# VH-VL binders against p78833: the designs that were tried, part 15

Target 1, 198 residues: p78833
Amino acid sequence: MSFPASTHVYIAKIIGKKGEGDKILDLLSKVNEHVLKSEPFTKTYYFARDAKNPDYIFGLELYDSKEVLENSHKTSNPFLAFANYLTSTHAPLAEPLQLLNFKVVDGHLDKDNLGPDAKDYVLYTEYTGDSATLKQQLTVNPKADTSLIIHSLDDPSLYAVVTRYSKSGIEPGPAEISGATSVSQQVIYSGVGFLNRP
Key: E = the ipSAE of ESMFold2; O = the ipSAE of OpenDDE; V2 = 0.75 times the mean of E and O plus 0.25 times the DockQ between their complexes.

## First folded at step 8 (VH-VL; framework fv_patritumab)

Design G7 (at its last look DockQ between E and O 0.58; V2 from the best seeds 0.00; counts 0 for: pae E 14.8 > 2)
Fold by ESMFold2, look of step 8:
Structure G7 (fold): chain C 198 residues (1-198), chain A 119 residues (1-119), chain B 113 residues (1-113)
Amino acid sequence: as target 1 above (198 residues)
Amino acid sequence: QVQLQQWGAGLLKPSETLSLTCAVYGGSFSGYYWSWIRQPPGKGLEWIGEIYHRGKTNYNPSLKSRVTISVETSKNQFSLKLSSVTAADTAVYYCARGSYLWGDYFDYWGRGTLVTVSS
Amino acid sequence: DIEMTQSPDSLAVSLGERATINCRSSQSVLYSSKNKNYLAWYQQNPGQPPKLLIYWASTRESGVPDRFSGSGSGTDFTLTISSLQAEDVAVYYCQQYYDYPLTFGQGTKVEIK
């Protein structure tokens, strides 16, 4: 599968205080309803919980361009309601919101159009190292239901990979790349969002 | 360079359990998938299954109910057990290294162990 | 399962002549990267384990002589030995690594005529 060169990838790390994960996801569910109805330019809008801490929310978002993300999605009423909650005097976040900007290098999001499921094994891995080496060594896995390789727009040394398996018993660890440092996070689909537009 | 040394009993009776061990020398055990592949005399190759150094396995569905692959990472070893053998399990058994972490193709192979199941 | 079918089963070629081995997969092993065919070739001499020759359909493994080359895409692949030498008498296998289970062709025996 090809991605247009303008495709903008957002990785969101939303670190909620104890007990805040459900409310954060409830608000994101309302943003997702708006995305499905009104944002044909939003191609992926997928939210999951960290496997070890259910109040830590992971987001994978793909937009046709950075412009539509900044000027259309982030200015929508449902998004502004969500953003206002995160910055309210209630202070629901344990750490500042992390929003990471990437471009697609290669891969696919939902190979067999199966849709996301809470039973999927999903791994997000960040790699830091020599850019030429990482570009050469990171390879799409055609046996995975999701295999997406992305490169940071802000840090040339940073690549990331999202892999997803829907079949039980297939749980590969992160690729280990010589000369690179990696950090991995297993996430569990929250029931909020989509990988391919329905 | 990387060397794979394998051993185990070569003669079995029907219903016994095949047990083989493969040790890895001259290279890293960690970060790779390790496979077992068999070849009946005069016939082709059949992939049995693989294991990641941390213990995650993938098995050929045709053998899954009888196969166990295990690792002993502290010894740089992995093993194969195949239960309830029959004459059809007579083959040369090879251990091999997967070239990428996901066990794609095999760049290093053991010398093979002939396992004969009497009829 | 992706079935791998080789042809011919046996091939006799004069020393110094070209040998051609075909491999056909029951499903495409070409992925979204157009030049990424998930196919490998192995050589197996009598009494020895298989030895990797080619991966990604056309990339030669380190130390493999230039007379070995791989070509093809999708479902049809070819291993070519441009000038057969005595040491090339062996059985050759193709293998797909596109999907589980990993599968091999039945083998092609190459002999000197």
Scores: ipSAE 0.000, ipTM 0.497, lowest interface PAE 14.8, mean pLDDT 88
Fold by OpenDDE, look of step 8:
Formats: structure tokens, C-alpha cells, sequence
Structure G7 (fold): chain C 198 residues (1-198), chain A 119 residues (1-119), chain B 113 residues (1-113)
């Protein structure tokens, strides 16, 4: 699978207070409805829960460009409602919201177009190290339904890999790269969002 | 350096269950996929299946119905069970480590265990 | 399944001469814009397990002599021993790890002429 050079990857890490996960996902669900109907420039809008913490919401978003993210998606009413909730006096977040910007290095998303499922094994791994080393050593796994390598636009030493096996019983493991550190997060599809447009 | 040591019964009768164990020394067990591969006498290599240190498995479809691979992470060990053996299962069985943590190519191997199925 | 076929089945080469082993996959094992071929080569001595020689079709494993080289892309691959040594007498296998199940070639026996 090929990605246009302008493709912008947006990773959201939302850590809600205890019990806030459901509300967050409800709001994101409304955003997703808007994305499906009104945002053709949004290729991927996928949200998952951390396997260990249901209030930890992980988001993978792909846009045709950063411009449409900033000037279209983030200006939508559903998004604003979501953002307003996160910044409300209710203070639903346990930690500051993390919004990370990436570009696609290589890979594919849902190559068989099966769609996301709660039974999928999905691993998100961040690698920190020498950019040249990481770029050279990180490799797409063609055996996985999703194998995406992305490079941070915020930190040149940061890469990430998203690996997904759909209902296969295969648990992806992170590759260990010499000279780099890694942090992995196993996530479970929340029921909100899509990898490829239906 | 990483070393794989394997053991188990080398002589079986038809319909019995093959049972082998592989222990990993000198390296990390966690984070890798571990495979079993067999080689009939004078023939080529056949991949049997793999297991992640957390216990997730992937099997060769040709053997899936008879194969069970298990792991005991606390001991850095993983095991192979092959049920309902026949003469066709006579082979040297190897345990091996996948290099890129996907069970793709194999950089470390056990010495092999000959398993003979005979009446 | 991806079938791997090696040729020849057996090869006799004089000491110091070039040995060439071919491997063909029934499907392409080339992937991504990085042009990575999911193909490995192994050497197996009698009574020993296979030893990894080459991965990604052309990358030598640490400790492997320079006389060993891998080439090819897509479906056709070659292992070359530029100058055959006595210790190179063995059976050589190619292996794809592009898709499950993982599969090996049938092997090529290399002997001294």
C-alpha cells in the first residue's frame, strides 16, 4: 500500500480518570459519525482502549494533509464538543492530553479490508533512537493485516510501529532495535472508528 | 551467547504423542517468537509452529490439528506436543528463535532431537 | 503456501571455484517501498542444525565469510560462494518468511569436485 507524501498521521493518547473512558468514547463516536459523513479527507479514524486500562484511549488518525486536520477536522462541531469536554471544569483527564504528529514511513492498514474488531491484537510501539538506524532497521510485517511505520514530526528521534492481526490469535511482539529504546502498548478496538473507510 | 537446549523421548509407537521441550539460556526469552522445525532423515525442513513468550501460537496448517506448542516463561522453556504420530513423523526436531521477533528467520537453533516412530 | 524450489539438487564444484545455488518462490516475497525480500539462506552440516547465512536476501549474518553472498528479488534468488572452501561442503536451504506458513526450499547439496 502506498501513502501520499502529504499524508498526516495523528496519534492521540487520552488518559481519562477512572470511569471516564466510556464518556470519552461516546463523544469520539459522534465525531466519527461526522468524519464518515463529512470528512472524505480522513482516511483513518481508529480508537482503541489500552488492554490494561479501559480509561486509556488510543487514537490513530490519518489525514490527506495536516491542513485538513487543523482547518477542517478540528473545526467541526462534534470535535469541538469533544475538546470542550476534555478541557471542561469536570477535568476528566488524569494526565495531559498527548497529540503526536507523524508521517508515514512505510506499511499498510487493514490490507484485507476486514475492518477493526475487538478481538484483534493490536500493538503500538514507540522507538527512540538514531533516526537513520531506526529507518533502516524497522521493517513492515507483510504477514500482519496492519503494519505501519511512522516517523514523528515533533521529535526526529521518535518512530512508531502499529501492528495488527485480525482475529488470528497472533500476538504481535515489538522488534528490538540495537541502539534504540522501545515502549509498547497493547490496545483493543473500542468500537469507535475505522482503519479504512467502509 | 544464546543457547537452546532441547530434550524428550526419541522413540515412539504409532498413535502416541510426541513431547519435546526446549530451554533457552544466555539471552532474553521475553519478546521473541520461538519455533519448532522438523527434518525427516535425508529430507528438507518443515516449519511446525511458533509461540510467543506470552503464549500466543501460530501453527503450520498441515499439522495444526495435531500440534500444541506451550510455554513456561518462568523457566524460559517452550514445548512441542504432536499427537497421533505415524512413521511420517519420524524426523529430527529442532527448536529455534525468530530473529526479528516475528518468528520469521532463525538465528539460533537447538541441536535437534531425533524422534523415531516405529511399531 | 509459498513453495520454495531450489536448483540444482546437488552441485559439485572444485576448490576455489564459484558455487551458485538458485531459489525460486511460487509468489513474490518482495515487500514495501524499502524493497525488502523476506528470504533467508542457511547452511547445514551433517549432524548439525541449520546455520543462518543470509537474511533479507542479501544481508550476511554476523561471522559469515565474505565469500558468501545473496542476490535476487521478487521470486528468483541466488546464493553464491565465490571461492569454494573445504568447510563449505554442506546442504544449503532457502527460506521465505513473507507469509505463513514459513517454508523452506528442498535443499542443495554442495560437494567438492
Amino acid sequence: as target 1 above (198 residues)
Amino acid sequence: QVQLQQWGAGLLKPSETLSLTCAVYGGSFSGYYWSWIRQPPGKGLEWIGEIYHRGKTNYNPSLKSRVTISVETSKNQFSLKLSSVTAADTAVYYCARGSYLWGDYFDYWGRGTLVTVSS
Amino acid sequence: DIEMTQSPDSLAVSLGERATINCRSSQSVLYSSKNKNYLAWYQQNPGQPPKLLIYWASTRESGVPDRFSGSGSGTDFTLTISSLQAEDVAVYYCQQYYDYPLTFGQGTKVEIK
Scores: ipSAE 0.011, ipTM 0.566, lowest interface PAE 9.7, mean pLDDT 91
ESMFold2 (binder alone), look of step 8: mean pLDDT 92; pTM 0.952

Design G8 (at its last look DockQ between E and O 0.13; V2 from the best seeds 0.00; counts 0 for: pae E 17.5 > 2, placed apart)
Fold by ESMFold2, look of step 8:
Structure G8 (fold): chain C 198 residues (1-198), chain A 119 residues (1-119), chain B 113 residues (1-113)
Amino acid sequence: as target 1 above (198 residues)
Amino acid sequence: QVQLQQWGAGLLKPSETLSLTCAVYGGSFSGYYWSWIRQPPGKGLEWIGEIYHRGSTNYNPSLKSRVTISVETSKNQFSLKLSSVTAADTAVYYCARGDYMWGDYFDYWGRGTLVTVSS
Amino acid sequence: DIEMTQSPDSLAVSLGERATINCRSSQSVLYSSKNKNYLAWYQQNPGQPPKLLIYWASTRESGVPDRFSGSGSGTDFTLTISSLQAEDVAVYYCQQYYEYPLTFGQGTKVEIK
């Protein structure tokens, strides 16, 4: 029901050039193998494709702390190989890598420990507005398989929500918040990663 | 043991399109870059371009406007098309395998196909 | 583009003697944070495709005799055949894979003296 206060959330937006999504995910699958074997401090490592553009990769990552993310995960050999590809002269990205830093406000990741599936309905929504209003009005959905509310460490006006349903036909939109703007992105699990450690 | 077998027409007239195919045996097609490289008679090697097994390409800028490299992953094959050929395109054409993470040094090569463009 | 220049263009060496081939790149092919030189060497026998000898400047490919060795860093590289054998008569090429387009040296022909 609760996350340790030190939990660090990364939202990765990896905007690949046409045709690059598969290679990016292949490299991330190697990082995921290392994460599963060697990084007990990485609690979530989940990658999906944008529903409208399969070369745009979405990442949801949870670490025990910012320190283990910076000093252990980002210094691992498989991560460095992935990072070197992204910055290589091959130039696989259409836009610079976006790594967004958040803390957990409330929620759950894989309520019934079902694991992610390509048939899941998954929505990521960013809200910008008055922080007190957003904190008050954003609410965990206890029926969702994922319902995670996160608050930006870099921008106090920015909240985000990740919602996932494994049940067919349940596709809720974002909550409407008076005085806030929102941007939503539907994503499809890529086959790479996990929500809860197996 | 990885083996690359290549085929295609060896005699062309100017303005025609060169078309070659390379099939991969005895190893994984997935996780590699697949390149075409050519060698004019008595001269050195020129990299034409590459394709990742999932379809992304990178081409030599000198040839980019005329080159298409494609994959047929279900057949473990990739192909080269070079349009609007001239006598300067006469060469032995090789297919080759490059590493998927750290480099395009080429550890396996096809036997080569001589393509002659008539004057 | 990174231009690769080999010297000499041709080299005649007696059987059992040492052959030395130089390769210079127009810019560094060293990725210094990894201490890796993105340079390979190939042997091409008459009528045959090129064969990989050395990658990462100094790492021998599997099955390549230990008489072949590579050295150098940055912009200057050397392929050495410590004791030339009859089957080593070939053209040798260096190749950089630091950046696109991938480029080869012009070749060095090695012959028996």
Scores: ipSAE 0.000, ipTM 0.453, lowest interface PAE 17.5, mean pLDDT 88
Fold by OpenDDE, look of step 8:
Structure G8 (fold): chain C 198 residues (1-198), chain A 119 residues (1-119), chain B 113 residues (1-113)
Amino acid sequence: as target 1 above (198 residues)
Amino acid sequence: QVQLQQWGAGLLKPSETLSLTCAVYGGSFSGYYWSWIRQPPGKGLEWIGEIYHRGSTNYNPSLKSRVTISVETSKNQFSLKLSSVTAADTAVYYCARGDYMWGDYFDYWGRGTLVTVSS
Amino acid sequence: DIEMTQSPDSLAVSLGERATINCRSSQSVLYSSKNKNYLAWYQQNPGQPPKLLIYWASTRESGVPDRFSGSGSGTDFTLTISSLQAEDVAVYYCQQYYEYPLTFGQGTKVEIK
């Protein structure tokens, strides 16, 4: 599958204090409702919980462009409500919010349009190393429902791979790349969001 | 067991800057918010501010303009600076640990440092 | 700011009797979505820093005797010492951590009658 060059990938890492995960996801659910109704330019709006920490929320977002992210999505009332909560005096975050910008290098997302499922195994792996080396060695897994390779717009040495097996019982592992370091995070669909529009 | 040791000058003149340091032993410095709390003699407790080991800070608005909290993660230390002190700043100052997982209640405290501001 | 008000300011109780300290917040410190009250209680002995007794309004910190209990929700909270012991003579503080700035009650002095 090919993605337009303008496609913007937005990765959100939200580390809530213990017990904050549900509230965060509730607000994100409201945002998702708005995205579905009013944001046709949002291709993916997918949120998962860390497999080990339910208060660690992982977000995968794909937009037609960075412009629509900044000028449309982030200006919506539901989003603002969510953002206001995160920055409110209630201080729901245990760590600063991480918002990462990427471009698509290669891959596919939910190729069979099965949609997200809580039983899916989803792995997010970040690779750090020489860009040329990483780009050459990182490969799309055709057996995976989702196998997306993205390159950081914030750090040229940073790539990431999103791997999903839908209802297969297969736990994806990170590919070993010579000359690179990797950090992996297994996530579980939270019930909020979509990989492709329903 | 986690221990907080604190030190700094205990006698100041008005308009000077209060400077205290707290060192953490016997536990992880990373992953917690570290607070300063003060208590005037015979009075209650006032939260001054906090710092995460990564450097993020939150201050009490009542003191924000005069307070600076800093961290030196390599030493497991964090510090308090309070500028333009007056007699109203006379208090025992405590450093304390806040649990980032559960919220900002304080499970470990320093022994306190009396700071007296007098002309 | 959330104002915390304790009552009474001082309390004299006979040994072995129940001591009750109240704490009221100017606004609710209950997070309804989590059903958690962001309220803690501390004990402070003379010349010592405060010691954490209770958090989440009713959860005892490790090592805290069973005679200490916390109750309440929303804006009204209570610390109870079921049977006052000599070592319980101290000043007790409630504290909210629902929102910044973090605030404490003015304290309640507990003495033996």
Scores: ipSAE 0.000, ipTM 0.543, lowest interface PAE 13.9, mean pLDDT 91
ESMFold2 (binder alone), look of step 8: mean pLDDT 93; pTM 0.955

## First folded at step 10 (VH-VL; framework fv_patritumab)

Design G10 (at its last look DockQ between E and O 0.02; V2 from the best seeds 0.00; counts 0 for: pae E 12.2 > 2, placed apart)
Fold by ESMFold2, look of step 10:
Structure G10 (fold): chain C 198 residues (1-198), chain A 119 residues (1-119), chain B 113 residues (1-113)
Amino acid sequence: as target 1 above (198 residues)
Amino acid sequence: QVQLQQWGAGLLKPSETLSLTCAVYGGSFSRYYWSWIRQPPGKGLEWIGEIYHRGSTNYNPSLKSRVTISVETSKNQFSLKLSSVTAADTAVYYCARGDYLWGDYFDYWGRGTLVTVSS
Amino acid sequence: DIEMTQSPDSLAVSLGERATINCRSSQSVLYSSNDKNYLAWYQQNPGQPPKLLIYWASTRESGVPDRFSGSGSGTDFTLTISSLQAEDVAVYYCQQYYDYPLTFGQGTKVEIK
């Protein structure tokens, strides 16, 4: 596999109140600057807006381990400033922060090292069903610029797939898996973050 | 075994819209991408685009501005429209089955429809 | 776009002799994580649609005779007909399905002589 077994994946769902998306992304851009300069253990730090609600922020984050996430990333000054804003009496979130924990099953993040772009078609799909069936039937799509299959650390029936296409007019739907249900979310790269370290 | 039957008008004037339909028999319509591929006389093959049974599409960028592929899942049918045709669009047009889960090689093909665009 | 280039354009082979067709892609079609080459070969007889012969570079489709074999990896691939028969007179195409748009080689015409 291309990923160490210890790789820890966060999917962040940050549901901002009306008008909060820009502020949340500005603070995340400061964290991203610190990540690029000081966190070689952070391999992916990618933020996007929901295609239908621009104040809903989607995050894809890959760390070398859960340990470096907890002890190094979450203790940085830019992260603390971001976290303090989210928990402030301003109350910028419409829903509680969701941080979903996953491990990598298979895939690739940026096949041709093109970097993320706001014109990319990006789809995040969650699958719920029999774990053995999902593991067998979810396969990497080599035609995608991103094709990442991840399995929840908290719910064995939950898998997710991130698919990204940089080519105009290529918008594949989610795979249909017998006996599983799915929900999909299109997201648009925000200009904050990266898929592969530059 | 799977059979693909295709039909549509074979003779067009410049600026008209090409319209072809493909019906799928003897197999599942779901879990596949359904493609259109064309072959100008004496030339090679060009992939036009594909559609998933739920309606999402992928088009060759060279044709994207003129192509629409659609599906009628209740009839196990999918269709091609190519607008603003010219003589360069004269070709045999094929429908074909591609497997999204295992890749887009084409294991079943329609018989082909020759579409001629007058000069 | 991944450009597929076949050689030769035309090939004349005596009955019972070996025919070899080459296909080169402008980019690798090998996905390293699963070690699969996303390459297919087709046979097209005059007036007929293409017929799938080989997929994943070397896997024969059901009903394809043993004399057809595929080999190669990455960017360089070969279709071999070990003992040419009269019904093998056709045009042969390679096709990649690694990346969009899906693309075909220009074709190789195989004739008897």
Scores: ipSAE 0.005, ipTM 0.581, lowest interface PAE 12.2, mean pLDDT 89
Fold by OpenDDE, look of step 10:
Structure G10 (fold): chain C 198 residues (1-198), chain A 119 residues (1-119), chain B 113 residues (1-113)
Amino acid sequence: as target 1 above (198 residues)
Amino acid sequence: QVQLQQWGAGLLKPSETLSLTCAVYGGSFSRYYWSWIRQPPGKGLEWIGEIYHRGSTNYNPSLKSRVTISVETSKNQFSLKLSSVTAADTAVYYCARGDYLWGDYFDYWGRGTLVTVSS
Amino acid sequence: DIEMTQSPDSLAVSLGERATINCRSSQSVLYSSNDKNYLAWYQQNPGQPPKLLIYWASTRESGVPDRFSGSGSGTDFTLTISSLQAEDVAVYYCQQYYDYPLTFGQGTKVEIK
């Protein structure tokens, strides 16, 4: 399913201290429980680990609007508790939390084809070209189950693509997209969150 | 409805190892810090240490060299071991729950176990 | 370590009168990023574990009577019992959870005058 134009994409990059990845994911899991139960406006709340470093956590969040993110999700008790912890002296972070704002340009996230044993991979790639060219280049990856093209609200020159691989036995390496200006991040589903709420 | 039940030997000789266990009933085990706190007779409270359900620990530096806190998540239990005890370790020992997300204030406590160290 | 010092050590108050307990931290337990004080208050009766009364310096735990209130910020905090009741006779402790190790005040014994 495609997302409405008003859909707000929130990307979290969490760099945990060594060995603290599980702890962070457990905390996120508690927030996720609330999201599942009480936030129908949250369409995606997905967290994955960097393929190379399990303490590096990537979060993909999709909300019906920026308004519900700012005035509902971010005002929820579970989120406030989590945010309070992450900003405290007790935080298991090696670096400050990085939060990025995007809008959906094109694409969808689909989990209908997920089997119980399927490995879920997400490739995040930053791109400074135009969305049309990026979309064209995505056709080069026929093994992708779903692709989401997003445009940065923080940097209008920055696009990104989230590519999902959920087929059993497929472990793609980092995709090389012409014009990409940053290293793509391959992440593995952590078991926390969902990619698409019905 | 959350209950912490604790048990262990209450009488020790010097140089022995204190061993206590706390079991958690009626609530989530994975959300919280689980702490041990002691109170010598007629005195104040001393935080010993805490553990997360995945095994990560924080100890009071004053006791770190002698303290081991462990967890058995499958049973919703966590334990305290304090080695080389002396009379100074005589106290009521409490297990307690601290909120992992909000902070280490303790909303639920065990009933306490008096541990007396005497020759 | 953050040292917590309560005053007074003992307090006698008539029934129905206000009881005031002070707690001072050796360093601030106010976190500037969230403007919260990492300070809790407990009540302890003889032979019982401590009972949580206040957290975040001023938030009452569920079930705690409204005659109990917490105030203060930074290094100076106060627990107030607006109208002392017989069941309020106990030892009260403040506790910081701003930094490790977690530390408690030495306690204040509240008695009826």
Scores: ipSAE 0.006, ipTM 0.570, lowest interface PAE 10.1, mean pLDDT 86
ESMFold2 (binder alone), look of step 10: mean pLDDT 93; pTM 0.955

Design G11 (at its last look DockQ between E and O 0.03; V2 from the best seeds 0.00; counts 0 for: pae E 11.5 > 2, placed apart)
Fold by OpenDDE, look of step 10:
Structure G11 (fold): chain C 198 residues (1-198), chain A 119 residues (1-119), chain B 113 residues (1-113)
Amino acid sequence: as target 1 above (198 residues)
Amino acid sequence: QVQLQQWGAGLLKPSETLSLTCAVYGGSFSGYYWSWIRQPPGKGLEWIGEIYHRGSTNYNPSLKSRVTISVETSKNQFSLKLSSVTAADTAVYYCARGEFLWGDYFDYWGRGTLVTVSS
Amino acid sequence: DIEMTQSPDSLAVSLGERATINCRSSQSVLYSSNNKNYLAWYQQNPGQPPKLLIYWASTRESGVPDRFSGSGSGTDFTLTISSLQAEDVAVYYCQQYYDYPLTFGQGTKVEIK
């Protein structure tokens, strides 16, 4: 089932100091507890670690609308506490927090195919080009479970795709999209957050 | 409700090592910094140090050379060791929780343990 | 280290009257990036651990009566008890958590006049 067009996608790129990845995830876990209990409008609150650097955290957040993100989630006490910490003198960040805004173009993320022994991989691919071409290219990888195509609200020329791999033994490489410039980031589910809740 | 229970020897001789343990009940141990704070009789408060549930520590420079804080996550406990004690180390020692990690203000405290150093 | 200095050392106030405690930091505890003051206030009764009253300089902890309020920014802060009650007799401490090591004020003893 696809997400509604009004769905707002929030991508967080957190670059932690060396050895601080676990701390960041623990903090996010606390925020996640609040999201689970008090934010039914948050459909995805998913955090993963970079496949190469465990201190690099990737966040995929899906909200029913931009309004609930700005006026509910971002105004919540847990989020404010977390945000204040990340901007404090004691922040575990090696680089400033990067937040990206997207809208859903097409697709969905399926959680039903995740087995108990399966590794959950997410490939985030930035793509500058035609959306139709991107969609066509996504059909090329039969190993992917689901893909979400998103369009940047910050840069109209930027698209991205989030591809999920949940089958055991599958370790995806960088995405190869013909005819366009792309940047891929492979991340591994950290155990913090949920991909899709009812 | 979160409760901190602490225990350890309350009477020491000079040069001995102070050893206290704090156990956390009724709340999550993970995701917080846990601190030790002391108060000499009739005096103010001095922060000793803190430990994250995963083991990372920060110490007061004034005590760093003598202080070791450790954690046993499986038991929801953390401990303080202060070596080479003198009469100046006589104080009530408190364990405390730093709220939500980002705020090193302390929302929950142990009842305190009086440690007296006398020859 | 950031030194915290409270004033006065002791304060006697009549029941129902306003009590004002000041706290000064040797350097600013206001962080420009988030515009937050890393300052807390505690109440301590004899034989008891300190109790958190205020954090972020002006946010009241849950369960704390509304007669307690914190104000100030930068280096100068104030804890105000709008109407002193008998149970408010205690020693009050300010604390900064802007930088390590964490430091406390020397305390202010509040008594009934």
Scores: ipSAE 0.020, ipTM 0.616, lowest interface PAE 6.8, mean pLDDT 87
Fold by ESMFold2, look of step 10:
Structure G11 (fold): chain C 198 residues (1-198), chain A 119 residues (1-119), chain B 113 residues (1-113)
Amino acid sequence: as target 1 above (198 residues)
Amino acid sequence: QVQLQQWGAGLLKPSETLSLTCAVYGGSFSGYYWSWIRQPPGKGLEWIGEIYHRGSTNYNPSLKSRVTISVETSKNQFSLKLSSVTAADTAVYYCARGEFLWGDYFDYWGRGTLVTVSS
Amino acid sequence: DIEMTQSPDSLAVSLGERATINCRSSQSVLYSSNNKNYLAWYQQNPGQPPKLLIYWASTRESGVPDRFSGSGSGTDFTLTISSLQAEDVAVYYCQQYYDYPLTFGQGTKVEIK
C-alpha cells in the first residue's frame, strides 16, 4: 500500500445542529454517487457519525492530488448543492465547518478490501507535539484493517492516525507518545462512502 | 524496571478450569497489550491471547472457545481462565508485555507457572 | 495463520565458533512502505522464560551482546551468534507479529560440540 507523495487528505468535521445529521448524510450520499460515477481520481470518500453524537459527521477523503479536490470535486453540482445547504439561511451547523488538510506519512486504508461496515471499530486520533518525535514514534500496525498516519499541511506539530478493525472485536486505544498530547474520537460508518474505489 | 509476577493453581483434574493471575510492577500498565503464552514441557511456544488495559481482547482461534482473559486495572493485574482442561493443556504458562500497542513482540515475561492436568 | 519454520532443529557448535539459525515464514512479514520486518528472536535458557534478543528482524534489544545479530527480509531470516559462548547454550525461537494469531517457530536447540 503505496501512496504517491501528491496524495491529498481531507478530514472534514461537520458539526450539525440537533437533528441535522440525517440531512447532511443524505446530501453527502448524492455527492458520493457522483464521486463513484465521475471522479475516478477521488480514491477515498468515507463518512461516519461521531459515536456519541449522531449529528456530528466525520469525513475522510483521499484525492490523487490537491488539483483533483479543487478542480474536479469542489466544482461538481452535487458538491455545490451540499455546500449551499451548509451555508444556507437554514443554518444547519452548530459550529463552522472544519476542513483539515493532510499528507500521507504511511499506512493502508482497507488491507483486505473488505469495505467499510457500521460494526467496524474506528478511532481517529490527533497528536500535537514535536514533529520529528511524532514521525519517529507513530508506526503502522499491519494487523489493523486501516492504519493510516497523516501529517497536517497547515500545522507542522499536528499528526493524525486512523485505525480500523473490521468486525474483529479489537478496540485498540490511542498510543501514548512522550511529550505529545492527543485527542481521540470514535466514529461509526454512516453507510455513505467507500475506502477503496470499487 | 518492569516486573511481572504470576500465580495460580498448578495441579488440575480434567474438565476443571485453569485460572492464573499476573501483576505488573515497576512500569505503566496503561497503553500496552498483555499476553498469555504457554509452553508444553519440552515443546515450543503458543500464544494464547492478549488484553488491552481497558479490556479489549484477542484470542488464538485454536483456543478461543475455552479462553477468557480479563483485567483488573485498579490492581495492575490481568488473568487467564482456560475451561475444560485436558492433559494436552499441561504446560508452563507465561504472562508477557507487548512492547508496542499495535504490534506484539514480548519484552518482559513472568517467570512462568507449571500447570499439570492429570487424569 | 503464518507458519514459522526454523532450521536446524538442533545445532552443535564448538566454543568460539559461529552458530547460524534460519527461520522461514509461510508468507511475507515485511510491510513494504516502512521497510520493516515484523519478526523477533528469543533466547530461552533452561528453566527460564524466553528473553527478547532481536526485533524488527535486525534490531538488537538493549543489553544483548554484540555477538548476536539478525538478518533477512520478507520470508527468510537468520540469527547469527558470531562467537559461541558457554552461556549461549539455549533454545532459540523466531516469532512473527505481522498478523494474528501471533506465531513462533518450533525452536532451535544450540549446544556446545
Scores: ipSAE 0.006, ipTM 0.570, lowest interface PAE 11.5, mean pLDDT 88
ESMFold2 (binder alone), look of step 10: mean pLDDT 93; pTM 0.955

